VHH binders against 5'-3' exonuclease (pol). Designs and how they scored, part 1

Scores and structures below are computed, not measured.

Target 1, 302 residues: 5'-3' exonuclease (pol), of Buchnera aphidicola subsp. Baizongia pistaciae (q89ad1)
Amino acid sequence: MIIYKKNVNYLLIDGTSYLYRAYYAFLKFKNNFNKPCGAIYGMLNMLRSMLLKYPYSNIVVIFDSPQKTFRNELFIPYKKNRPKMPNDLKEQILPIHHIIKHIGIPIISIPHVEADDIIGTLATKLYKKKYFILISTNDKDLAQLVNIHIHVLIGTSNIVLDESKVKKKYGIIPKLIPDLLGLMGDNSDNIPGVPTVGKKTALILLKTFGSLENIYNNIEKIPKCLIKKAKTIYNNLHTYKKLAFLSQKLATIKTDINVNITTKKIKMLPPCTTEISNFFLHYKFYNWNKLLKQGLWLKNCK
Positions, changes and structure headers below are counted from each chain's first letter, unless a header gives other numbers; antibody chains aren't numbered by Kabat.
F, E and O are the ipSAE of ESMFold2-Fast, ESMFold2 and OpenDDE, as the mean of both directions, binder to target and target to binder. V2 is 0.75 times the mean of E and O plus 0.25 times the DockQ between their complexes.
[cut] stands for letters that were removed.
The coordinates of atoms that the task and the answers printed are left out; those that the model quotes come from them. Centres of patches stay.

## First folded at step 10 (VHH; from f4 with V99G)

Design g1
Fold by OpenDDE, fold request of step 21:
Structure g1 (fold): chain B 302 residues (1-302), chain A 124 residues (1-124)
Amino acid sequence: as target 1 above (302 residues)
Amino acid sequence: QVQLQESGGGLVQPGGSLRLSCAASGFTFDDYEMSWVRQAPEKGLEWVSTISYSGSTIYYKDSVKGRFTVSRDNAKNTLYLQMNSLKPEDAAQYYCARGWYFYDSSGEWTFDLRGQGTQVTVSS
């Protein structure tokens, strides 16, 4: 499917994903006051790129909240492998929020709700209204949301995942990605999956039986459909059935979060050039300030 | 029990000063940005100031710049707002709010936690 940039009604940005990407990309970036500002710079650079690439799209930035979520309650080890946010990054959060606000981009952060679930919910709501949604994220698991009206942009790249590309990338259709992760696990999020079941085995099983549920409905047939370690895999599937479904649940992005997010609330505002300029001067982003004064930094035509 | 509790409000004459305090409990205080917001009678919620987790970054509403000073003591889990040169227009219920927020097209602020507030009255 050929997608034209101007046809993207909404661009939903995984702000947390962007934040960490920016932080690590510009780890040594400091201003003239020796203050860490790499995350700020990187975040702005990425957002500017999106604004320029999608000038007619309504952009929304979604962030994680620091509070525990239902996934933490379901599985205590969930994302426990993630390091705590560094202090020098924490300090950059407020400036980032500040500048995004003055750029005119709506920001969503909901207590006890992960950004992914907000994105899933918002995308679903917008989808139902017949909008086309592009989700920009470095988290590949968001591909489970892909359909005819929802595509995933890999970060700030030009790689867009439609259903066909998701199939090519993962070897499975979008809706079965949680099933796949339920079987093989996800180390990034510390989702366990079923022991000894890797991606290849999981794909074979899902292609053979069609779903995680159907795999278990036909569990006795597993030894006949696998060439390697069939007995071991059979035993583990049987033993860790609950874990498989728990893992699937953890990997499933929610699309039904009860939140009051309307199209009116997420509408972009005109940029406040004065505040943006002050911000650039404060952080010694002189080149950007020059571009801003020339009307070349932001090209939002919507 | 996650909670914010404001104090220090009262009645002052124009040009007077007040110091508001906000005691935080039930959460890791220094993990959050903190804000002061206020609501005057028959008006909507108005943002006043926000301070980063360490206090190194601070933003103020333009109308209070030079008069109000926000600070925090993370060891005491307390947020402060020193208000000098108070004006009748500053009269409002003042609330402290925890850092994570929603910004929408209306400019409305929604915080994940807000106290009960403390009343500031400036006599005219």
Scores: ipSAE 0.652, ipTM 0.853, lowest interface PAE 0.9, mean pLDDT 92
Fold by OpenDDE, last read:
Structure g1 (fold): chain B 302 residues (1-302), chain A 124 residues (1-124)
Amino acid sequence: as target 1 above (302 residues)
Amino acid sequence: QVQLQESGGGLVQPGGSLRLSCAASGFTFDDYEMSWVRQAPEKGLEWVSTISYSGSTIYYKDSVKGRFTVSRDNAKNTLYLQMNSLKPEDAAQYYCARGWYFYDSSGEWTFDLRGQGTQVTVSS
């Protein structure tokens, strides 16, 4: 197994991202158990892989809360295009929290705060303490958090985004990702952006002027710097200025949430082998139970 | 108004039984996990039990396993806690809570919504 070359002090896992990935990956997962368990199995499989790959890292799992956030208040259509969580997935949430707890991994969820903002805030706090942080997520928008001490792992893959890779992927440095999304929008989150401004145009503008703010400070120069649809783009930028900045704000991960989470509070605990075994037996994960009994399932020897 | 209201507390002898109820209003009850927590005098808040949305999954504190039973009636927007074989150490203010554990701004565990509580006293 390939281990990331950097000494990762903290591995922050986007639990919500993992949850949905697990659910869809194992949608057809069938065993002789009567309750839905595909998401449970998938989550455990993913977490196990991370425990094995990063045995010396402190792992933290962060989840969304069910409550509305400031983004919903700022922009009513925010994420309204997303379907509601299926009932069969909802029923798997409690078992997932239960087993993660007994594995010894701390869980963080804050009412009215999105997981991304918790991750951003926690990563920033840990960064200030000179730790190296790896964020594991399938949401590439978290790349905006990347710096010399914060990298993003794409899910459970071996693909890690550093500053160089972010620049290659997005065509822009991490700190300007919100600016990019402010211009072009984000359909996944139903962030509108500026009409007719696509990724290519947005990148040209940002490369030319350096920031969203500076684009608008120099808005009169835009027709001269664009080859195609310059007049239309200029007019739209002018007309939808408020929308551009709103979109940027929506796309910006907060790093200053007022929460007091200390390193002590997020410290991993020893696993409860008995409870884990009972859990495996309950869900008829017999192979994993066998491995657990052999001391081979959890190789997180710190 | 979003609220939880507990009832059913009282004074019982050791070995006795009580049934607590929690009436939920102001929100879609079956969209939330529900929990029971308790706080004894001069002690911190402790978790007792959690039940899933449909009631298909239930977890208990070890010390109450086999004695307490949590259930819910989604049609009535009501959460229940049947407490049997009560012990003096079970005496506490019992609270109904919406959801599972969360962190608050102080970094402490809390719940999204919690009722005013009902007092359970166990004395011979």
Scores: ipSAE 0.656, ipTM 0.854, lowest interface PAE 0.8, mean pLDDT 92
Fold by OpenDDE, last read:
Structure g1 (fold): chain B 302 residues (1-302), chain A 124 residues (1-124)
Amino acid sequence: as target 1 above (302 residues)
Amino acid sequence: QVQLQESGGGLVQPGGSLRLSCAASGFTFDDYEMSWVRQAPEKGLEWVSTISYSGSTIYYKDSVKGRFTVSRDNAKNTLYLQMNSLKPEDAAQYYCARGWYFYDSSGEWTFDLRGQGTQVTVSS
């Protein structure tokens, strides 16, 4: 489904996702001082693209905090397989926050809360107010949030996931994505799932029984299901029941974080052109500075 | 166990200098950008300066540019604020703060961790 830019009330950007994408996309990008600034450049490039594509949408950028979250406490191995943030990327975070603020885009970062949970919570709140929300991220797990009022934009592409596309992509409806991940696990986040339960088996079980909970309510029927190694699957489901639900919990994006985020707080502000120009000059983004001076860099922003 | 402790405040005359220090403990210091903030009587909390984890990027409040210098020693887990050419309007409780976060009803930046502060008084 194509979402028209005028119909998107709020564009929630997964800043952390953008950050990493920008960093790796412009890994060799250096300014005139030979200083790594590819993440800065890439982030701005992506944000500019969004501002131009969605000029009537209120844009919000959400970032992770460096602190541990409840998931780390629940499951120590959670995301331990991910490499530490490179130092040269880490150094670019402050400038990125600085420039985004002066562009006039609200930034949300909450200690001990993952960006995904902030996005989920904010999207839910806005949904209840009958707004249409587009979430821009490269993290496909956010597809669990998709409904008639919340869609997911894959990064800065033109690919928008609605419920039908989520079904096509995952083979399951959005609300059951955590259940799916609870069964099969998620290697990217080091979520274990149930041993030997793969995607195919998980999908069959979920389609048959309707939910993870209902699978376990009917666990005695598993050996008779048309799945490979049904008896083994039954045994593993039984043995690793706690792990399945833990995995589901880890994979579930929270939508009820106690944060006081009002529509007023996330309203975009007019850009500070002087500060933006100074920033561009500092990093030797001369082409952008020229465009800025011509009124062309942010020409489509609110 | 996680804490920040400021020191170095005091009474100075206009035009004088002070050097504030902030000792960090209980966390990996170089994983965080650090900030100085201040609160004067009958005024709200205001941002003064922020320094990146390595110190390679620094931002200042406009009113303190050229007079204040923020620095850090990651080996000592210490943040510094050299304050020169102090003015009466610089008088405030100065706080060391960890990070830079948006989580406040006022729409202003807040911080995950902040010290107890050190008092700076500027008077002739």
Scores: ipSAE 0.663, ipTM 0.854, lowest interface PAE 0.8, mean pLDDT 92
Fold by OpenDDE, last read:
Structure g1 (fold): chain B 302 residues (1-302), chain A 124 residues (1-124)
Amino acid sequence: as target 1 above (302 residues)
Amino acid sequence: QVQLQESGGGLVQPGGSLRLSCAASGFTFDDYEMSWVRQAPEKGLEWVSTISYSGSTIYYKDSVKGRFTVSRDNAKNTLYLQMNSLKPEDAAQYYCARGWYFYDSSGEWTFDLRGQGTQVTVSS
């Protein structure tokens, strides 16, 4: 399916991903009062870009909650390698929520639920209703959600991933991405995987046997399928079987979160131009305020 | 135990003032935004105000702007709501809430943590 801008029914924005991207991209960006506002500016800039690029799409922004999730309970080291959110970023969250609200974009954040799982669940629900969904994120792991009706836009590369592109990028189909990560791990999320099993080995095994489960169903055949370190890999697969499946589970995006948000609630509301203007003036976004006054800042053709 | 406890509610005449307090316990108070919400009889939950972690950013419902002032003392784990020039329309059960709103399983917005509330009555 060729993606046309007018054919995207829903645009799901990974707000947390956007937030961090904005923060680091505009780290030195301060207002006239020397107050950090780079995350605010960057977030708005990215959202504006998406609104202009997909004027006929319904947009929703999904954020992580600060609370622990089932993954933290399942695996204590999960994401512990990540630094705490800086205070100057933390202080920008409320104004970001405020301005997004007044732009008219719905926001979803659920305690103890990661944004990825909300996105996965929402995308699945919309998929069942025969909508076409575009997920915008910097997290390539969301590629596991890709199918004929769900595509993923990687923000940093501005590449839209369909099934073919996912296969090209990862070397496997979308549904096997969690299996791949179960084997090789994910350092970004501190998912361990199986020791000494790298991406190349994992891909060979998955291509040969078809799934993580089937790899273990045929574990005795592993030494015959690998050229290098076959014995070591076999032993590690055997020893760390539980860890492999745990890693797979951690890497698997949930699609069954109990979120009963109807399509009617994911509708963009008319923007409050007065409040947006006040916001821009407060943060000294004068150029944007000028565009807003000219009717050029927000172009929603709905 | 993680909890919020409101106090300071009561009966006041129109034009009167009241100061609400919310005591937080069981969590790191300064890691969370805090909000005030209210619910009048036969009405839904209504957002009143939200204050950022340090108190540097504050937002109010339009109908309470200029009359209500939210503040926090992180050292005391306490949230405050100074209500001046009270109107009959302000009468409600007032709740302290942790963080910003989210959508629950029914698709309605709510809060992660909310206290038992304190009653505010405005009557001549």
Scores: ipSAE 0.672, ipTM 0.860, lowest interface PAE 0.8, mean pLDDT 92

Design g1
Fold by ESMFold2, last read:
Structure g1 (fold): chain B 302 residues (1-302), chain A 124 residues (1-124)
Amino acid sequence: as target 1 above (302 residues)
Amino acid sequence: QVQLQESGGGLVQPGGSLRLSCAASGFTFDDYEMSWVRQAPEKGLEWVSTISYSGSTIYYKDSVKGRFTVSRDNAKNTLYLQMNSLKPEDAAQYYCARGWYFYDSSGEWTFDLRGQGTQVTVSS
C-alpha cells in the first residue's frame, strides 16, 4: 500500500539488531575480493525500505556500545552467554557507519550504555514533547516501551504494535513485560528469573495479581487450580524472591539516562549523493547506483 | 588505568614529513575502531581519519587524502599517523581517539577516550 505513515515523527532504529539480521540474511554475499559485504548490503536494503516507507519521519539509528554497562555491575553473568561478534561482521561495521552518515541519518552510540536504554530515554523525551515514535528492532523486550505515542515494529513483521497488539501478541500489557521476565527469566540475556517458572505460569500469576510486587504481597493466595505444580512454584517464588526482582531490574529499560541529546542534534542531514555513489561503485552495487542517479533510490530527506 | 598517549610531534618545514604514534594501554585495543582528530588554536576538534579494528578499512578527511596514512599494530597496541607533504594548515594538536562516537547534525564527533595530544607545527 502506498499510504505514507504521516503520524510517525521519529523512527528509532535498533542498529545492532538490524546489523545482525542483515549479516545472517546475506552470509554468502561477497565483493570483488571475495570478502564479506552482505551485512553492508542488507543493512542498506533495510534502511532504504524504512526511508521509503516513512518519508516524513526523522530517522535515527542507535547502536550498542561494546563496553560493560550497569547491568554487568548488578549481575556479572548478564549477557556473558552471548557469542562474540563474528570477525567478518565486525569488519563491515565501519563501512556501514560511513554510508549511514552520508545518507544523512544520525547515529547514536554511547559508551557504557545499552542501545535499549538510549532508545528508551530518547523515546520518552520525545513522547513528553508530544511526538509520535516508532521503534524498529528485533528485540521484543522493547515492546515494554509501547504506549499511546510509542509503537514498535518487531523483527521482519510489517505489523506496527500498539498497546492492544502487544497485549494480544505477548499475553500482557507492555508495562508488565519486565515483571514477566523477572519471573520466567531470559536465557538469551542470562537473566535468571525464578527456577521452574515458565511463561505460562508467569502469565497466570501476572493476570491474577497484576504485578510482580502484588504477586509477592499475595503469595499465600496463589491459585492452586490454575497452576500446575503449585507447591513447587510457591516454594521457588519464596526462595528466589530477590532473584525475581533482580531479574525484573535487569529487564527494565532505563528511560532517564544522563544524555544531552537534543532534537537539533538528531535531525537528519541532506544526503551526500556523490559519496553515496562512490560507495555503491566501490561495492559494485551498480543497480543501486543507477537508481540513485535517477533519483529513485533515496526519497526526500529533511 | 585506560590510557592513550600520543607522541612524535614537532616542528617541520612545509613539505616535510612526521610520524605520530599513539600507545594504548588498559583495554583490548583490537576491539576498537581508532581515529585521529586535531585541534588548531581557536578551532574545534576536526576529524582526520578512522581505521577499523583490523586495519582493513580506512577513511580520511578529504584535505589529507594522499598525504596522510593511518595504520595500526594490534600486537603493540599502537596507532600510527604518517604525515607527508605537510602544509601550514595541518599545524594542530593531534589526538588519537577510541571507540563509539556520536555523529550529530552539526557534524561534531564525540569519542569515549582520547589522549593528551601531541603538537605538530609547520613553519619556516
Scores: ipSAE 0.401, ipTM 0.772, lowest interface PAE 3.3, mean pLDDT 85
Fold by ESMFold2, fold request of step 21:
Structure g1 (fold): chain B 302 residues (1-302), chain A 124 residues (1-124)
Amino acid sequence: as target 1 above (302 residues)
Amino acid sequence: QVQLQESGGGLVQPGGSLRLSCAASGFTFDDYEMSWVRQAPEKGLEWVSTISYSGSTIYYKDSVKGRFTVSRDNAKNTLYLQMNSLKPEDAAQYYCARGWYFYDSSGEWTFDLRGQGTQVTVSS
């Protein structure tokens, strides 16, 4: 049984995070030329699952661009702690784009713009048009975008996070996630935060003062009984003030990039079943080709 | 700066052949997929072919499949398009493009275009 979520108008998929998850889930999967094809298989498996679960939603896949962004200009170490994309994953990107096209799903990638900022801008524009948006990603930082009609699905969880679930899971309301990261940093993106300030301390400060700006406007009013090592924390907050606000800026997803993309341009197209079948036969996905011919792999949307 | 320079265009008879080249500089060439796109007079850009960063995967527009061959030489930072059995419908300005940046509901990919292109003219 598949549970339909009839109220989701747009499903925005973080394609880069899907690529990495698919790649590492199927490292040993190779085609008939001894070339890796596990990311192809895993990506299609995840996309099929979303197509079946959200048959009435318009799906869009968003990918990172390899080019530098404004964050790299602001802070040279930004994301430099991440390993370079493996060469055998890079080999699979073109076939993945090819099959997504034939399934009829629009893809967006913009030079010099991170996928997060494209997702944030699209979700905000669609929300203002009164649509319901679901974002599917492995990046927990996109939880900052959650509001009454923008929800997120993070990682392998089947649990959709609304505002209440983000607050329960992360300890803070969505809009304050950049402030939280401004204090505690984010090791995955090499965002430094304030030294010695961890998640527990950052949450106490934000719950007390409401924002990063308010913490600094009231730094002398921080009661010593609220945080451990208050003297060290006060000194580090003062010493690293610029770093805190830089970290907040790095962690803040832009929602106002200049993207000339209308709802018409991101509408799904009918699938090209012949091309999908040829693709499945080429990669020896025979069971999927059988399902496709039976109308069971890619059910037509109503 | 990224620089892409196309060459090798010219005038051929129907059924003839041409070989286009695209010299790349200013970026790590073998980190990118590369594409050929073309534009006929009073028409939009049309995707022709894309080749993966290593050359191991190649896709062609149906109308050119079997007649055109894309290749790349990563040591020379050069992309090639061998065009055989040319038809009048192939006449266009041909551009070398790095990667892609948008696929819309019209089914078109938008690419970064870095040069002026090279003209291919096919006449009886």
Scores: ipSAE 0.408, ipTM 0.770, lowest interface PAE 3.0, mean pLDDT 84
Fold by OpenDDE, look of step 10:
Parts: C-alpha cells; sequence; structure tokens
Structure g1 (fold): chain B 302 residues (1-302), chain A 124 residues (1-124)
C-alpha cells in the first residue's frame, strides 16, 4: 500500500521498533569484515524510505533507554518475557546513533522513560501547537494516540491508521485501547489483564458500558450480559479489579512526561555528507555511497 | 551504588602523554557504551570519544583522532583513555560517562551517569 503525504509536519519514528525490525529482516547481513550490520543497514533503509516519502516533514527518532521504567516498578513482571537484546544487535546501536546523527535527524532517548511515552508526550505537545503528526512504529499500542491530528503508520504493513481505521482494525476507538488491554491483557508486554477475559468479551463489555471505569460502575449488570460465562467473568472482574486497572495503567501511554523538548531541539540539521560517506564506505554500502555522491540518497528538501 | 570514578589526570607539557582510567561500579559494565567527555574552563561540555559494549566500535572527536585512544576492560570494569601528543587546547576536566548521549527532563543533551572528573592540564 502506497502511503501518500498528508501534510505531515512531524514524523515521529519509534527507533526501538525500527531497530528490531531491521535486525530480524537482515539477520544474515554482514559486512566484509564479517561483522553483523543488518540492523544498521535495515535501519538506514527504513529511514531513507521515510525521508523520501516525507521530504518536507520533520523527522525525529525516539529510542528506549536501557534503564528500568516506572512500569517495572509498578509491575515487576512487566516485559520480563522479552528476550535480552542479542549481543550482535547491541553492538550495532552505537553505529546507528552515529549515522543518524550525521544524517541530521534528531534522536531522543530519556533514561528510565520508554520511547512510547516520549512519543506520546511529543505528539501531544505538537498536536497542541496545531501540527499534524505521523507516528511510525510496529507497536499496535501506539494506536491509542490516534486522533484527528495524530496518525500512526504501521511500518510493516505500510498502513496509516486514522480513527476510523483504528476502530475497524481493533474494534474499538483509540482512547479505549488501554481499557481493552486492561481487560484482556497483553502477552507481548506481559500485562496480565483479567483472567478468562478475552478480546471478544472485553470488546463487548467496552461497547456496552463505554469504559473500564463504567464497566466496574455497572459490574452488577455483568451476569446479565450476553457474554460467555458471564457469572465467571463477573467474579473475575470483581476479584481482579486492581489488576484490571493496573493493566490499564501499564498499557496507557503517557502523554505528560516532564520533558522540555522544544521544536528547536528537534529540528533536523543539514546532513554531514563526508561522515555519511565514510560510514557507507566503512560498511561497504557502495551503492548508497554512489547515490549519496549524486545527491540522491537523502532527498530531504527541507 | 552506581558510580564512575576517573583518575590519571595531571599536569603535562605540550606533546606529553597521559592515561586516564575510569572505574565503574554498581552496574553491569559491559551492558553499556562508555564515553569520555571534557569541559574546559568557560566552555561547554564536549564529547571526546565513545566505545561500544565490547569495544568493537569506537568513535572519536575529530580533533583528537590519531592522538587519543579509548579502550575498555570489561573484566575489570574499567574504561581507559590514552592521550598522546597533548595540546594546550586539550586541557580540561575529563569525565567518564555511561552511554553516548541522552535527553534529560530539561531537554538538554546529557548522560545518565557521569563521574566527578579528573583534571588534565597542559602547560604552555
Amino acid sequence: as target 1 above (302 residues)
Amino acid sequence: QVQLQESGGGLVQPGGSLRLSCAASGFTFDDYEMSWVRQAPEKGLEWVSTISYSGSTIYYKDSVKGRFTVSRDNAKNTLYLQMNSLKPEDAAQYYCARGWYFYDSSGEWTFDLRGQGTQVTVSS
């Protein structure tokens, strides 16, 4: 699916998402020195694609920090099911940061803050300034941020999600995605949710009552709902009320991180073509170096 | 306690050499990139060098390339900076820092961990 530019002022890239996507896409990709460089190549390839597709947009890349976050403190099992970053990927992070910097794309990483929360916060701030924001990520949870001025590009599918598409895809409006995850959980992040409450049941409940809060405000009505094992669901909702709200909280992207990032600080800089060329030569990206020399690699008109 | 402690600074003549060390404690050293930064009087903090987790990738400030060498010993939780052919403009407080760069809550570039520094003076 070809995505057309829709007056995107800011493109917020989930760098961590890009990193892993790149790594697995080019797992066997090595340079002439037999060093893994697939993540580097893939990352650059995706970034180049974005630069070409959105030549007039301000691009920002946001990364996770290696430190624990408030979610780890709130729920110790949070993301404990995630494997540790492979060493060969870990070694590619520094080069990636290096090249992105010299491309002129601002990078944001905040200790103890997840990239999602940074993205949420930045998007919200920019939204308030009447900008149109596109978030590029493979994380479906970011869809909760979607509104009239914030859309989400799913990188793997090349689909842009607006409010209508989110509703169609997930069966719920963006703002209720955390509520949905609070009920059904999220295995990918090891968010527990309410036992025995699946996606279908959660959707029915949310559609019926409008929110997690309202579900609990009307919890006595649950046994009479047209859901499978309604009495069991009622009991579990009652028993695991705290867990449901905790799960919702864990699934909720923060939009109010205390960070003072100005538009000036996230401004793209002119690319350092010399450093980029050296980088390409070092990793034997000869085709890209050729394009770079021809002025065809970045094509950023801003 | 998470800590970085620099040592090895001192007074040298132009053209002289120093070897700085940074002892890390309180965290898994080989899980982090490490950097050297410096701050001269009346100047801002400037990046000098960064070394990857295993040491396989290294970057230097242009002005120190060919003169400075960063290395690390993960078994000893120690970061090193060999400084040769020192120049007066290299005089500064040198800091060991964990990682490369971050934004803090103020939106400024910083490091999540930095030592107290060691003074390098180059006589004229």
Scores: ipSAE 0.684, ipTM 0.863, lowest interface PAE 0.8, mean pLDDT 91
Fold by ESMFold2, last read:
Structure g1 (fold): chain B 302 residues (1-302), chain A 124 residues (1-124)
Amino acid sequence: as target 1 above (302 residues)
Amino acid sequence: QVQLQESGGGLVQPGGSLRLSCAASGFTFDDYEMSWVRQAPEKGLEWVSTISYSGSTIYYKDSVKGRFTVSRDNAKNTLYLQMNSLKPEDAAQYYCARGWYFYDSSGEWTFDLRGQGTQVTVSS
């Protein structure tokens, strides 16, 4: 594991997923003015952990944009079931961006582009330049990006997922995750899938035929002895073919977004220790300020 | 239509004051961080200040800290910049900007929308 930590060239952090995890993990955490600061604390705690674990990696944090994307044009209900961001979380965003900047970590957010598509595009461009990329996120769907040089950390797990581990954990190879979601849907993103087709049935179909397209090209060969409610499932596959492929398209992370991002633009900068200290004092993170002044909060490895 | 419209620029002597306004329309104003940026002739775009969604948190470029005050009125969809103790180096076209993104490490904030600007001139 130590070898992988040295060999990670770029660590791409799904900042939006980190933000929400930090917020809900520390809902009761408040500053001296009885104002919530748990998302700030939690975000910094997770980022510090990554900085210490990957001291030779160039870290980049990617955030979602609030604007509509092409997915909203394709399917109006896409992600419409998500609640509005709480006001006390919204108030913590600017401080979070401010401190990440002073730590020296570049932030990327692009209007009308989801963070997943920025991550997918950036990881692919870096992969083509022969870099090794680690993606840290709460979003299981980013596992579709895994290949020989792109690995993921999902959630709070300490296990880095390569292609083999994705297949073991999720039942299919990374590149078929969009096909799986095309069949079973994804309630968290309001992606419909095919009615009555759940994960078990979708995995059987994909294992048998290899892709969503091949399932439909061979729909009469579906292994009826392995599928419960086969008549209903066959009828729904037929009836909702367009919806299956729409769902697959919604679930597919773009890797070819037209953005001008070079390795120079995502290079980390030296931290501004004075500004970090002022920030810690403002939020009364006194133990962290002590560690910072002792050179123990950040170890600046270039 | 999404729009930002700056006003309040003008000619002022060194040490003087100006108050800029930015009227926003066509989007949910309080969903966005708002910024002031400026551009002097033949110079790049320079960040001045950013204010959080509620107005509760504000950051300033060091050179304007203590002289400039940004505020917002979410009920009126309006962003303000109070500029005091103006210096010749503050002369520029001033823009309000909605949201932000950057995709480089230069320390530059790139914004998803900005207005047409309002000119501030500081005469010796």
Scores: ipSAE 0.378, ipTM 0.753, lowest interface PAE 3.4, mean pLDDT 85

